# VHH binders against MKRN2 opposite strand protein (MKRN2OS): the designs that were tried, part 11

Target 1, 223 residues: MKRN2 opposite strand protein (MKRN2OS), of Homo sapiens (Human) (h3bpm6)
Amino acid sequence: MHCAEAGKALIKFNHCEKYIYSFSVPQCCPLCQQDLGSRKLEDAPVSIANPFTNGHQEKCSFLLRPTQGTFLREYDGRSDLHVGITNTNGVVYNYSAHGVQRDGEGWEESISIPLLQPNMYGMMEQWDKYLEDFSTSGAWLPHRYEDNHHNCYSYALTFINCVLMAEGRQQLDKGEFTEKYVVPRTRLASKFITLYRAIREHGFYVTDCPQQQAQPPEGGGLC
Short names: E, the ipSAE of ESMFold2; O, the ipSAE of OpenDDE; V2, 0.75 times the mean of E and O plus 0.25 times the DockQ between their complexes.

## First folded at step 4 (VHH)

Design p27 (framework vhh_7z1x_3)
Fold by ESMFold2-Fast, scan of step 4:
Structure p27 (fold): chain B 223 residues (1-223), chain A 120 residues (1-120)
Amino acid sequence: as target 1 above (223 residues)
Amino acid sequence: QVQLVETGGGLVQPGGSLRLSCTASGFTFSDYYMNWVRQAPGKGLEWLSGISSSGSTISYADSVKGRFTISRDNAKNTLYLQMNSLQPDDTAVYFCARELGYSPFEFDYWGQGTQVTVSS
């Protein structure tokens, strides 16, 4: 079962005019019991990417995790998420009522939003120092924590805006950042969690294969 | 396959104007944030402007604010950059880049680039 967690994709394949979702292509079709290993599938299986990564292996990234438990096992889809920023050495910086925490563990199943491209060497070389200097500011002391306006999200977004400003790019408010970068990922995560839990409970998940989406009879034609 | 093709580059005199186009294919153009980036001779890449999938959110680098205008036509799968008041320092290869939509610094596809030369 561990193979279906962070970093492991789900598999979607076509058989019996159905889309079948599973952790791996089974030897026999769960619907007709035909041996899938005795002949090639007509269509190649499609991988559904796991939206969760080990945040401690993500450099210079914005991370989201549930406050309690993991996305795949315990998250209810409604409870608040905790956010943090990674440095280049596997440490997740995050702000709480206890001040800025520097976590070496606990973010193994996270949604990750990369903040730097691999070719941004100048910023990457200064990232850890810049993040540490930002985080030791008097602005992020424990007594200044406030759930609605001075929290883990405002800490992370303020740092992101400092980076954007340093790179000559437009700063983002909370709504802009959330709609542009967070919502698409949490939407994918929600769909993946639903499929994952169904497969874990039943061994597979099935949906209808719409005939109208099949290639036209002349699908291989030229011009 | 995803393709981005820039056109409209060329030679222009200082103070002149030029309009760049980027034609997209192989993906649903209207689902993606798009950006313009340039590279001057012997320099690194400089981000210039970005536009949301609907066109409602637009941003510019300080170096081009008030002179350049980004726009898009989703029906034509085309991204535009209107460049006004061009100066010799604007001489560069101009690229359009598709933003993955998940990160402010993540571009997954780039065009081949189009040369803009500002000279008398």
Scores: ipSAE 0.016, ipTM 0.376, lowest interface PAE 6.5, mean pLDDT 83

Design p28 (framework vhh_7z1x_3)
Fold by ESMFold2-Fast, scan of step 4:
Formats: C-alpha cells, structure tokens, sequence
Structure p28 (fold): chain B 223 residues (1-223), chain A 120 residues (1-120)
C-alpha cells in the first residue's frame, strides 16, 4: 500500500534564498510563483537518496524496521525497532519471543547495514549455512527470550561477532555497534521522514539558505 | 581530508624486529577502530591486527599471533605495530586502515604503506 512511494528520492533546490525540498522540481517556485525554467535556478537541483531499502533484496545485511507499520507512514520516533539478518535468498532471520523467525516478507521498508565486503567470496558462499546453523544452536529458543539481554539485537550482534571472529576481525559490543553503524543511519532516517511527510502533506518543504560568503570567480570582474 | 602515513619499514634479517608507526590526521582518531593489513608481492591484502578506539579490544590473525603487538596512542593520533621474530614470509607492504563506520567489515582508508623486507 505504500510500495508506490517506497524508494522515491527527494529533490533539494535553491530559490528565493531558501532551500526547497520536493519530489520533483515544480513548474513555478512555491514561494514567489516565478517560472523555474533551467535559467532561473542558480545551481542544479540535488537528489537526496531514500535511506530505506527493501530488506529482502539486501544480501548479508543487518536490517532495522519498526515493530509496527512502516518508517514513512506510521513510525512515531518512539516505538521499538526490530532487527534481523538477511541471507542470500531474500529471507530475514530475526529473533522474538516466538523464537527465530525466517521472514519472506515484511521488511520491504528497512534501514540496511551491509555486512560482507564484495571481496569476501568465501564467507558469502558459507553465509546461509552459518546463519542457519547459528540460529538452530538452542540458545535462541522461545523460552530463552528476554527483552533486555537476550533479544533480536543480541541475536543479530552475536552472529555478526561470530563472523567477525571467523574473519580474524575485532568483535563489537552493543554500544560500539550502535554508535558507529546504527545511530548515523537512524539520524538520517529521522530527517528524511520529517521532509517526506511535509512534502506529502504540503507539496514542498522549505528551510533557510545559509548566506554564501562572497568568493571571487576564477575569472571575471572582482568589483 | 583524511590522511594516514605509515613509517618504520625497512630491510631486516630473519629473526629481527621492526616497529611500524601510522600517524593519522583529518579525523577524530579516538572515534575509530584501527587496523594493520599487508600485501605481499603478487598477493591480495591480508588483515593482521585490529584495535578498538579505547584499546579495550585487540585481535590478531593466526599468522602473526604471538609475534606482533598492536597499540595506539590517542593523544598523538598514532597507531603502532611491534613486529618480532620476523620471517621471510613477512615481506610485504604494510598499511594502516581506518574502519569507516559504514559496515563492520569495511576498511575505508589505506595509507601509502611502508615496505618491510625480511632477507639476509
């Protein structure tokens, strides 16, 4: 139901000493109503990428989604986020009070943190087996679920650390992983959600443009 | 602008020792894990050792465990690799690398490297 809007980038352009955000460059400036033919814009419009992706299309990745609804429509900034790990076949492994779930749908609007590097061919070939073996270890049975210390996040991070160790790399604690990889993406997502909802409601969003310091051109008059 | 400068390489005899240094600039050094990697002639990159931002976590590849020691001085923005009991197979260009924070499996920056040659 929100699939048609998923993946849409935002456009940022400069007019009337303002930054204007929209889904596309409008025919006329929403502030001054002047025609925005190519000669009227001082700078080319900038595309702002959608921070959300279809998690079922992301291989070997850590995913975040709201426990209820989608980021763009229902997420309130306060509700819990649920996390999972993708395999190479579009399945999202995630841990809940019902044990390890293997979802073929429901993660179409997710924040993705890629795990494997393109040159890690050996690990990519073993990934699905390692994830399945890890998930069936007995540590992740329903009765072992505990909201604070044995949950979807600890499941995902423990698996990531097993792979890091197998690759001879540094393990990460929850604070390190969250601060370095999760927080920057959730901050970007929050900004995008705010812009997206304003544009959906009003057709555009406007902010003040910082005054540019005068700089001499590489050639021409200096007066 | 991110810059990493490796120094301390050179020619050493088998069984000898070298200490490599990597001086970082253009980013907040103590926000990032740092790593040492090497590339032998005609071979791919080999990860050797990693150290967390606060030195609380340190790890080594099996090939260098017990012989090499990684350390950092955050006040000087400097990463070190103490290499003992060097072998001809340790001949390589040695690089320091910063983890970007985009992916836990990513190394985002390589310095120019420093050549280590272990030969008689």
Amino acid sequence: as target 1 above (223 residues)
Amino acid sequence: QVQLVETGGGLVQPGGSLRLSCTASGFTFDDYAMNWVRQAPGKGLEWLSGISWNSGSISYADSVKGRFTISRDNAKNTLYLQMNSLQPDDTAVYFCAKELGYSPFEYDYWGQGTQVTVSS
Scores: ipSAE 0.273, ipTM 0.642, lowest interface PAE 1.9, mean pLDDT 83

Design p29 (framework vhh_7z1x_3; at its last look DockQ between E and O 0.33; V2 from the best seeds 0.00; counts 0 for: pae E 6.3 > 2)
Fold by ESMFold2-Fast, scan of step 4:
Structure p29 (fold): chain B 223 residues (1-223), chain A 123 residues (1-123)
Amino acid sequence: as target 1 above (223 residues)
Amino acid sequence: QVQLVETGGGLVQPGGSLRLSCTASGFTFSDYYMNWVRQAPGKGLEWLSGISSSGSTISYADSVKGRFTISRDNAKNTLYLQMNSLQPDDTAVYFCARDRELGYSPFDSFDYWGQGTQVTVSS
């Protein structure tokens, strides 16, 4: 995940023996109304990185998004996530009951798992061709779509495994890939969504120092 | 500072056994997936085995299944690779490697490596 810049991240700071979360350090403490703008805080504010990125700007990556709406506004934490693979030109390849879709928009708020490294020149140059050739095979026709075993996730993971094999690496099954790469990111995303929505509704979110609230409930399934 | 140190390599006859150890320091070992990777002379890196932070999830490359056993002792910050039925083709430098904190990428999944330990299988 990318490090967020000012205006993209959430801010956590200390005042009134509380942790206060907001979009920016306010001029006055929301609890005691003291001016914070010109004075030293007890501790330096901490930036909480935005776990979401514009998937159309991520090259050669595995993306997750809600099937409807966006993570920050509509995602309920329980609905299935849709997945796709990006090419080098901002197109997200994804598999649905309508076959392989090639989206130029709609993935502007995604969780991204980087796949190829920039130093993998040979595979990087072949990526778009391999993804297109993989995607046009008879295996990914609309009538072959099945919710449990032949879906957006199996499409994306099968392609990833083809590339892993070509690079001399071991294939990953769904459980391995999900546990190592997906779950840590969705867990981080869930926490961020909870903080973001509270700040949107109330202007800030407060927890006790040194304690915080329990983790949010587990998210929804994949595809 | 994060440090991984492999020991236990050496010269062994075909059909023999060796146990490699990797001692970790500078981080909370029990929070990380750990891996064994090797590099044979003139070849690229080959992933061999991985083990979850708790030790409950273990996986192996097909080339070593049934012959090698990965394990860990979180109290001792140590990762092990028991190698049985060694063959000349197992000759390589063996590295322990830590998974990235975020599970960064399946194509660049490791953030720290040991210096490696040489295993030579020859008579």
Scores: ipSAE 0.326, ipTM 0.669, lowest interface PAE 1.8, mean pLDDT 85
Fold by ESMFold2, look of step 5:
Structure p29 (fold): chain B 223 residues (1-223), chain A 123 residues (1-123)
Amino acid sequence: as target 1 above (223 residues)
Amino acid sequence: QVQLVETGGGLVQPGGSLRLSCTASGFTFSDYYMNWVRQAPGKGLEWLSGISSSGSTISYADSVKGRFTISRDNAKNTLYLQMNSLQPDDTAVYFCARDRELGYSPFDSFDYWGQGTQVTVSS
């Protein structure tokens, strides 16, 4: 397989009163063709972090990927997403109409939500057992799969909630989990995909710098 | 320095009531979800209730729903827990906890805790 694109970063820099996005600071400004290597940029370039990672390198994490294709190449923002939970070895447990799968590959371009922190060593020791026991229960047999209420997302969230309950923590309903942990990351991913594709097509992407021009308050006295 | 200080604990008889307060300092209290959590003797932590930064969204654990009422006063930087119909199983140390709101992980939802206040329910 080819080198995964999930590790590539983007930068933003300011020149010609525009924000210019690219994979690296180019030798010449793509708008005015001035040599950027001969002078310092007006502002330091800003790195835009890549929101995607190789999910098989993620331990004890909630992962998202497109059901088909990849985020950077094919995802249109409306296609179905598939989710799973990694064990301590990067094996992705995920539920589909075929039952629970234990994938060693296929999640190399994923959004990752870490579930354990470094100080939770005791939880990490039991993680693989909890995940396996949960996954072999009768609740996740293939014939129980249902697109709307008993699917890959409900499988992953139910596991997360079982662990939260065992630790005496608040359970999260689907809306709360999605809004607190998933949406912020998918928003960043959507912005990154837009920029990435524009840079791949044109070599760079440009936006206007905002001008701070405001109208003064009118002296009408009617408010 | 972020600080949370619980007060209002004590000894009550079964069926009694108690009101806990948590005074916050060192941060903008009105920007954060706040929570009450308890720990009974020899037990793990049990989340009880949470309240949004404005107070408009409130949630309760099933074990306390209908008996406990969470509230906040953002002008006084204070979180409250009104506890009614107390039973011996409510005996615990009660903590207030600040929600990260943009949590790194769902298993690490709270970043600051108070020292706790003891509530004892006995005849």
Scores: ipSAE 0.030, ipTM 0.419, lowest interface PAE 6.3, mean pLDDT 83
Fold by OpenDDE, look of step 5:
Structure p29 (fold): chain B 223 residues (1-223), chain A 123 residues (1-123)
Amino acid sequence: as target 1 above (223 residues)
Amino acid sequence: QVQLVETGGGLVQPGGSLRLSCTASGFTFSDYYMNWVRQAPGKGLEWLSGISSSGSTISYADSVKGRFTISRDNAKNTLYLQMNSLQPDDTAVYFCARDRELGYSPFDSFDYWGQGTQVTVSS
């Protein structure tokens, strides 16, 4: 039982005119060794949320995970991602060369895209049925698997589009779905991975404070 | 505070054209997927078009495809909708709408809206 160490939240704090990232606020600044105990409220540490979630806890969601390994450990940014869709009980439906699988485990470190709003009760009630009926279609038999066109991503997107169509909503192509919903989260994940790994290796990570673009001086109201 | 302000609406004859603008403030405009939505009298909200943060991805509803063109200028924090070949059925209040941060759901509603601009197509 590899306790998927729920990726430690990262902390960002300001010191030495830098942003310093760590798993916890140290007693002393790693840069100047000054005590960090007496902080002004403005210098309060900010928690950086882990972008990875347990996919089995994410209902009615689109999930991304590495085909091999985990995002925090082994993912090199180039490896293939596997895609799945969760039902209301956290079972992950996914399509591969083996056909449609229903995973009760294995998605403990995933990027999640909620597909339903919490108030979409009608769709939520039908979700599991739609997903099962869709998944039992002959379209998703193992022998029809094709890496480029008929794969885990097309399975998920086709399902989403079927639901959208049933609800009289605009369907999404692969590009639109990817850019709108996947890319923002994968970018966030990538940044997190970079910070996480750097902190794990060095104990902390330092970045420059974004120069507050001097708000142009509020034009002095002509008295 | 997040603000979206639509302009460019008005009265136009059938077959005419209008260009709507939506000026965004109070957030990093370039980070968000933006949309045009309309509401005709006595009808629900109708999604018309969306454009990604970079402008690289664009989509249209079938009702406006080939007639309307969405664009954005991130440097000006402005979203545009060029509307050509306008028909009486295009009479509506047109809204600029921001997607939620990070794109929340394909079924999601937009998190911020403008006040809308009236477009009336009449002979």
Scores: ipSAE 0.057, ipTM 0.459, lowest interface PAE 2.5, mean pLDDT 88
ESMFold2 (binder alone), look of step 5: mean pLDDT 86; pTM 0.870

Design p30 (framework vhh_8dlx_2)
Fold by ESMFold2-Fast, scan of step 4:
Structure p30 (fold): chain B 223 residues (1-223), chain A 119 residues (1-119)
Amino acid sequence: as target 1 above (223 residues)
Amino acid sequence: EVQLVESGGGVVQPGRSLRLSCAASGFTFSDYAMHWVRQAPGKGLEWIGNIYHSGSTFYNPSLKSLVTISRDDSTNTLYLQMNSLRAEDTAIYYCARELGYSPFEFDYWGKGTLVTVSS
């Protein structure tokens, strides 16, 4: 995936009583064709951050990607996501039916969840060693792989829980981790993908906006 | 038949040191990460730490200065060295094998060894 698209924010602006989404504010309104360059918009345009990052540039992070293709182009919103953990050198550790893989590429468009707090200097210094030692355990050999209970997610979460316990924090089960960290990001990502693909195909995307103007209050002044 | 057998517990005076052992059999000990866990009377389980095949260790930060975990793969034995024992260290101590199921599950546990710290 092209770097500009991976990091490219979307723009939302108001015109014709609609929310209009695009890669940039156009010279003319796509709905009414009025020139937007000669007059200021009623409300300032809002930037919508891209939820995807190059996972190989994220240190000590939990990454999600589609098993096939990229989020913005091929992801169908339903197929299972593949997960991994980054070291401090751009390598993504992930577990599959072929055992633990150490990827130097392929995670350029990922959802990233940082695993270390800013004050965890000691853990960051030992991170690569611990991740490698964890990953070479007999628990993660190819023949142990099982789609429902011993997979890329259980691999990643087991290591995350070791880190949490070593930092004096409580371990999380799959449901707790998924609800707290994964679901909010995948929901945001799904909305972004929908907007991105519509803009890519049509040049813009439009939704109805609720009435934002309030009528002046009636009655006496404030006390 | 996987077996883990803890030993070395007993009554010990405050301020003293104690080393617990866990004898493993029925599996390739050197392939697995091993854990120490304890349970004080009337309390829940408290994780002490683990050790990987390489000798790398994670510790519970509240215990890090008081304990050392080590292993001897030639004798299939896991060790827990405890220093400066206090009354609150009174607990049943278990060794456990991590199979790697998430979130933090042990497939085999020992029966435990009781450590009582009393004057």
Scores: ipSAE 0.275, ipTM 0.680, lowest interface PAE 4.2, mean pLDDT 84

Design p31 (from c01 with D98E E99D G100L Y101G F102Y D103S W104P L105F S106E; framework vhh_8dlx_2)
Fold by ESMFold2-Fast, scan of step 4:
Structure p31 (fold): chain B 223 residues (1-223), chain A 121 residues (1-121)
Amino acid sequence: as target 1 above (223 residues)
Amino acid sequence: EVQLVESGGGVVQPGRSLRLSCAASGFTFSSYGMHWVRQAPGKGLEWIGNIYYSGSTFYNPSLKSLVTISRDDSTNTLYLQMNSLRAEDTAIYYCAREDLGYSPFESFDYWGKGTLVTVSS
């Protein structure tokens, strides 16, 4: 479907001892040309969720986007990512050399890490005020910006740690936050981007089915 | 079915070392971060530390010099090495699974039944 070509979910199905990825199940197998009508697949097709979301629709979340272009079209896998925090009204707060920016647009294709849970009603009611008060601090003026230690990431993580402390939870350092929440999503995103671009270029993408382990390992020291 | 089974607990003398194991099944172990948490009798849960799928470890600062967390993805096993055990380390020790890190405010999705460690003379 054309809607899937706009960066929605991908489909994975099994045929010809291969995993085939596409925007929709085709009428005929691209490898063997066999008609795929009436469930000639061994297993039901699996939907692969789009890892990107419109950040302006994500409340109380940490967002990542490329500094230039979009993930699906222009991101090269190595350029710096820009980060921000959403409020409850579709505004993305982010820190740059121009100070704290409050964006109403530009984050429509983002990786999102949800922060507040639906049952955290008290904090959600205060979130926008806390974020605004935090963001107007003299710590986040333009002349304080430094690429390595006082940047968009340290701005966002410091705010997250303020909220964690207010909720009686453990603070997270940059390494811990990155490994637990950022890296798993960027790995899924990288895989999705690779599949998406290949399908867009060639109409489909193929991988081998994993081989099964046929023999147990040889015995240890006794045998 | 996701299962986590802790083992290696028991009675240990003060000053000794002990290694706990957690056997995981029913999921792709290598794709998940894993945690150790303990609960002393009549007290709340205390987070010990975690090891991410990458092998990176993060510890409760009050315990960092006393514990080491490791994993063996070939055997689907999580380990907790404890050194210089004290009476205050007496607790039920749980391993817990963190899915792909949904949120910094999420609780763990699966827990083991726990293994008791008693530090006494």
Scores: ipSAE 0.188, ipTM 0.578, lowest interface PAE 3.1, mean pLDDT 82

Design p32 (framework vhh_8dlx_2)
Fold by ESMFold2-Fast, scan of step 4:
Structure p32 (fold): chain B 223 residues (1-223), chain A 118 residues (1-118)
Amino acid sequence: as target 1 above (223 residues)
Amino acid sequence: EVQLVESGGGVVQPGRSLRLSCAASGFTFSDYAMHWVRQAPGKGLEWIGNIYHSGSTFYNPSLKSLVTISRDDSTNTLYLQMNSLRAEDTAIYYCARDELGYSPFDYWGKGTLVTVSS
């Protein structure tokens, strides 16, 4: 189930002078076979946050998902991402060659970017109506769709800028929004996907600890 | 040639009401959402609200109880009704057309000055 996959935690722990990634601390070290249950690890295991959420549970948010399949199972790392905007009732509004779609499912594994500050109660009250009327505008009819300049991203960003303006905040162009909000999240997601798939295939993933050679202390020169 | 012309500004006493108009030409007015934006002296732009071609209106929450936006597609005219005017409502008021794409505005009027004072 995609919901179960999206909720799967990753664990990082140290053993054999390596960083070992897995879904849980195993009974035995996969490298040396030492029993980890009977001997404490030198450092406590670290939980790695899942970058994916169920978009249908995220209110007033910008969502990204692969156009085909899910991030953890099928995404190839290079295909285009599809974007949408959530309302307060679990519906994801998104623009395609078929016009504005209102999805009640399909975004269970998404990258989410919240669009409202915690104290924006006035905008929250107007959100669903504003999003619906924005979306029924003649600007977003199927025949207006154009891959480069009038697409799912321009639909979402135009609405985001309307919200920013309503709250007295600076509007963002495509490059500014992408660099500040999208790129950091997609980079984290890419790293998580790599780890997740390696663990699913091999049971664990190993990387070297970044240790520098210690400089030997100077001996002599003192009485 | 797209043209937007605001009118109806002037000096008004606190507590009074004022109605602004925006005359549009050079495009099919009924196809576009329209916005009202203001700029107080020495301050940045403040969005007041918009009206879609359907007649649906959305307002800056801080101004919602004080303003009403309407349109008359037969005369290509946008209106802003302001009630209970305060000194802080002193500003240049602009009419703007909704842009398709990455910005909410593609054309602006020259603005009309509203001064709230005794």
Scores: ipSAE 0.067, ipTM 0.557, lowest interface PAE 6.9, mean pLDDT 83

Design p33 (framework vhh_rezetamig_d1)
Fold by ESMFold2-Fast, scan of step 4:
Structure p33 (fold): chain B 223 residues (1-223), chain A 121 residues (1-121)
Amino acid sequence: as target 1 above (223 residues)
Amino acid sequence: QLQLQESGPGLVKPSETLSLTCTVSGGSISSSDYYWGWIRQPPGKGLEWIGHIYHSGSTYYNPSLENRVTISVDTSKNQFSLKLSSVTAADTAVYYCARELGYSPFEFDYRGQGTLVTVSS
């Protein structure tokens, strides 16, 4: 299926003094072929959440995607990310050198940042109108696009700040928004992509445990 | 030996805020080499990463939990804390605090014994 599947994640577990990443816990260790009953694992497996969602199913959200291809398959970690804002009907509004685009497809694998708080019920009802009115202003015409100062990000952030002001909240500058909401998600996404691609190609991925003290046994006693 | 210990209420009502504190002993939280994080394990499920904090106060959260999570650090008390708002029965889990390697947020070298938090009316 091409839709986001809730509850699916990568799995990390410990065996042979290694961290082993896979889509599911195997019956035997891929390194030593020993059975992985509960007694053989010192710690419970760690679930690594999928950071990507179908942006067309996210309402009132800020989305990030690669300009070419998808995060999991084609993104190289170097290309710039394109950003947009969703309405309540699966349309992604985004600004480019061609002006404001209203995409019904292409954002099926995105990083999503919800923009409305639970108590913003009035704004939800007016969201589509506010976004359309904002997007049709003379500020976002094709000839005004500039890579560094008047781009997809400044379009999205300006709209977000209009919403914040309408809700009586403080505006955010680019650095504040990026550090608080964007950077944590892109760092998590980068790690997930690395693990996903390795597991996809090899069936599992192994890293060395650092030369640090082993984790204490869970519930097994004081040390 | 470095030891991490969770503390906080074991029962929280739906819609309330879950609050936990981690006390670090045998080592300093003021280190540039590590992040300090929270992970949880719902009954019958694997571990889920919640988020982490650097000693400077910089935070990074699991995207699925981000608008409900706040992690804070008090370096003078050698403690860091988790607040999870608007809880539901799905938030019932054993919660662990952990030390994470600075070069990889998904690798832990120490964690606490865990504390069960039940969300029930």
Scores: ipSAE 0.000, ipTM 0.117, lowest interface PAE 20.0, mean pLDDT 79

Design p34 (framework vhh_rezetamig_d1)
Fold by ESMFold2-Fast, scan of step 4:
Structure p34 (fold): chain B 223 residues (1-223), chain A 123 residues (1-123)
Amino acid sequence: as target 1 above (223 residues)
Amino acid sequence: QLQLQESGPGLVKPSETLSLTCTVSGGSISSSDYYWGWIRQPPGKGLEWIGHIYHSGSTYYNPSLENRVTISVDTSKNQFSLKLSSVTAADTAVYYCARDLEGYSPFDSFDYRGQGTLVTVSS
């Protein structure tokens, strides 16, 4: 048996004119030590969703993970990410110097980009076959691997573009795919990692509330 | 609530420039959450993506059309426009303007599209 402590959302709440982040609303404010259980909440707590999912449970999705370790524990924000594509049965297809790997484990903490929409019923039923047929092509043999232009990312994006074309949609270049779908998620993930590590080490994280009532006086106001 | 409406000439002569405007009401083009784009459907054929624009002015065009297409945005009028140069009979289609969800999925369905406007390329 293993504990399922990964995947907890963060909580943001207001007390003492501060934003306080924690894994759950504590019994007492960490700043003033007053009880929070009765009527001491200044505003409703906000849940901050975990940006990481178990990639083996994400169907027909593009996944990102660190090459070494996990996002929450070891990722340094600058090392390259490894990418893969999921089938409908929990297998993550990914390309490396060893060729196409079909992983049944290792992607339990991933950033996920959903690929298929509910209106694409025909493609959903053919997805696993298309992915397997694509992946057994001679284009993705170990000796074809090249760090800059024939790698895990070009493998995944080429497959995505094959599916887009099969659905009569426009292909995406690397810049467009990265800017539109990858960057927003990695930016969100980076912020979450920072908060998570601070809370794990110190029990909570505190920021100042922005000033809501900043109305500079216009010259000549008499009241 | 949110509505998009195409406007522009329904008839364009071969070799001329097709020019359409999309007027957005009930929502702001300046939102960072959306791209705004153009798609078309020739009679009896499937949809073809033309291109889209972000509120910052960043544009992405269909490579098959990119040498003929310009999309621009006017945030002060809450409008964006399409210019397609050197038109031929093959450009005859119903043209739709559309809002595209930023960043959700590359296989995204457009949230909203206009009713479409038929543009015929003929004398």
Scores: ipSAE 0.192, ipTM 0.576, lowest interface PAE 2.9, mean pLDDT 82

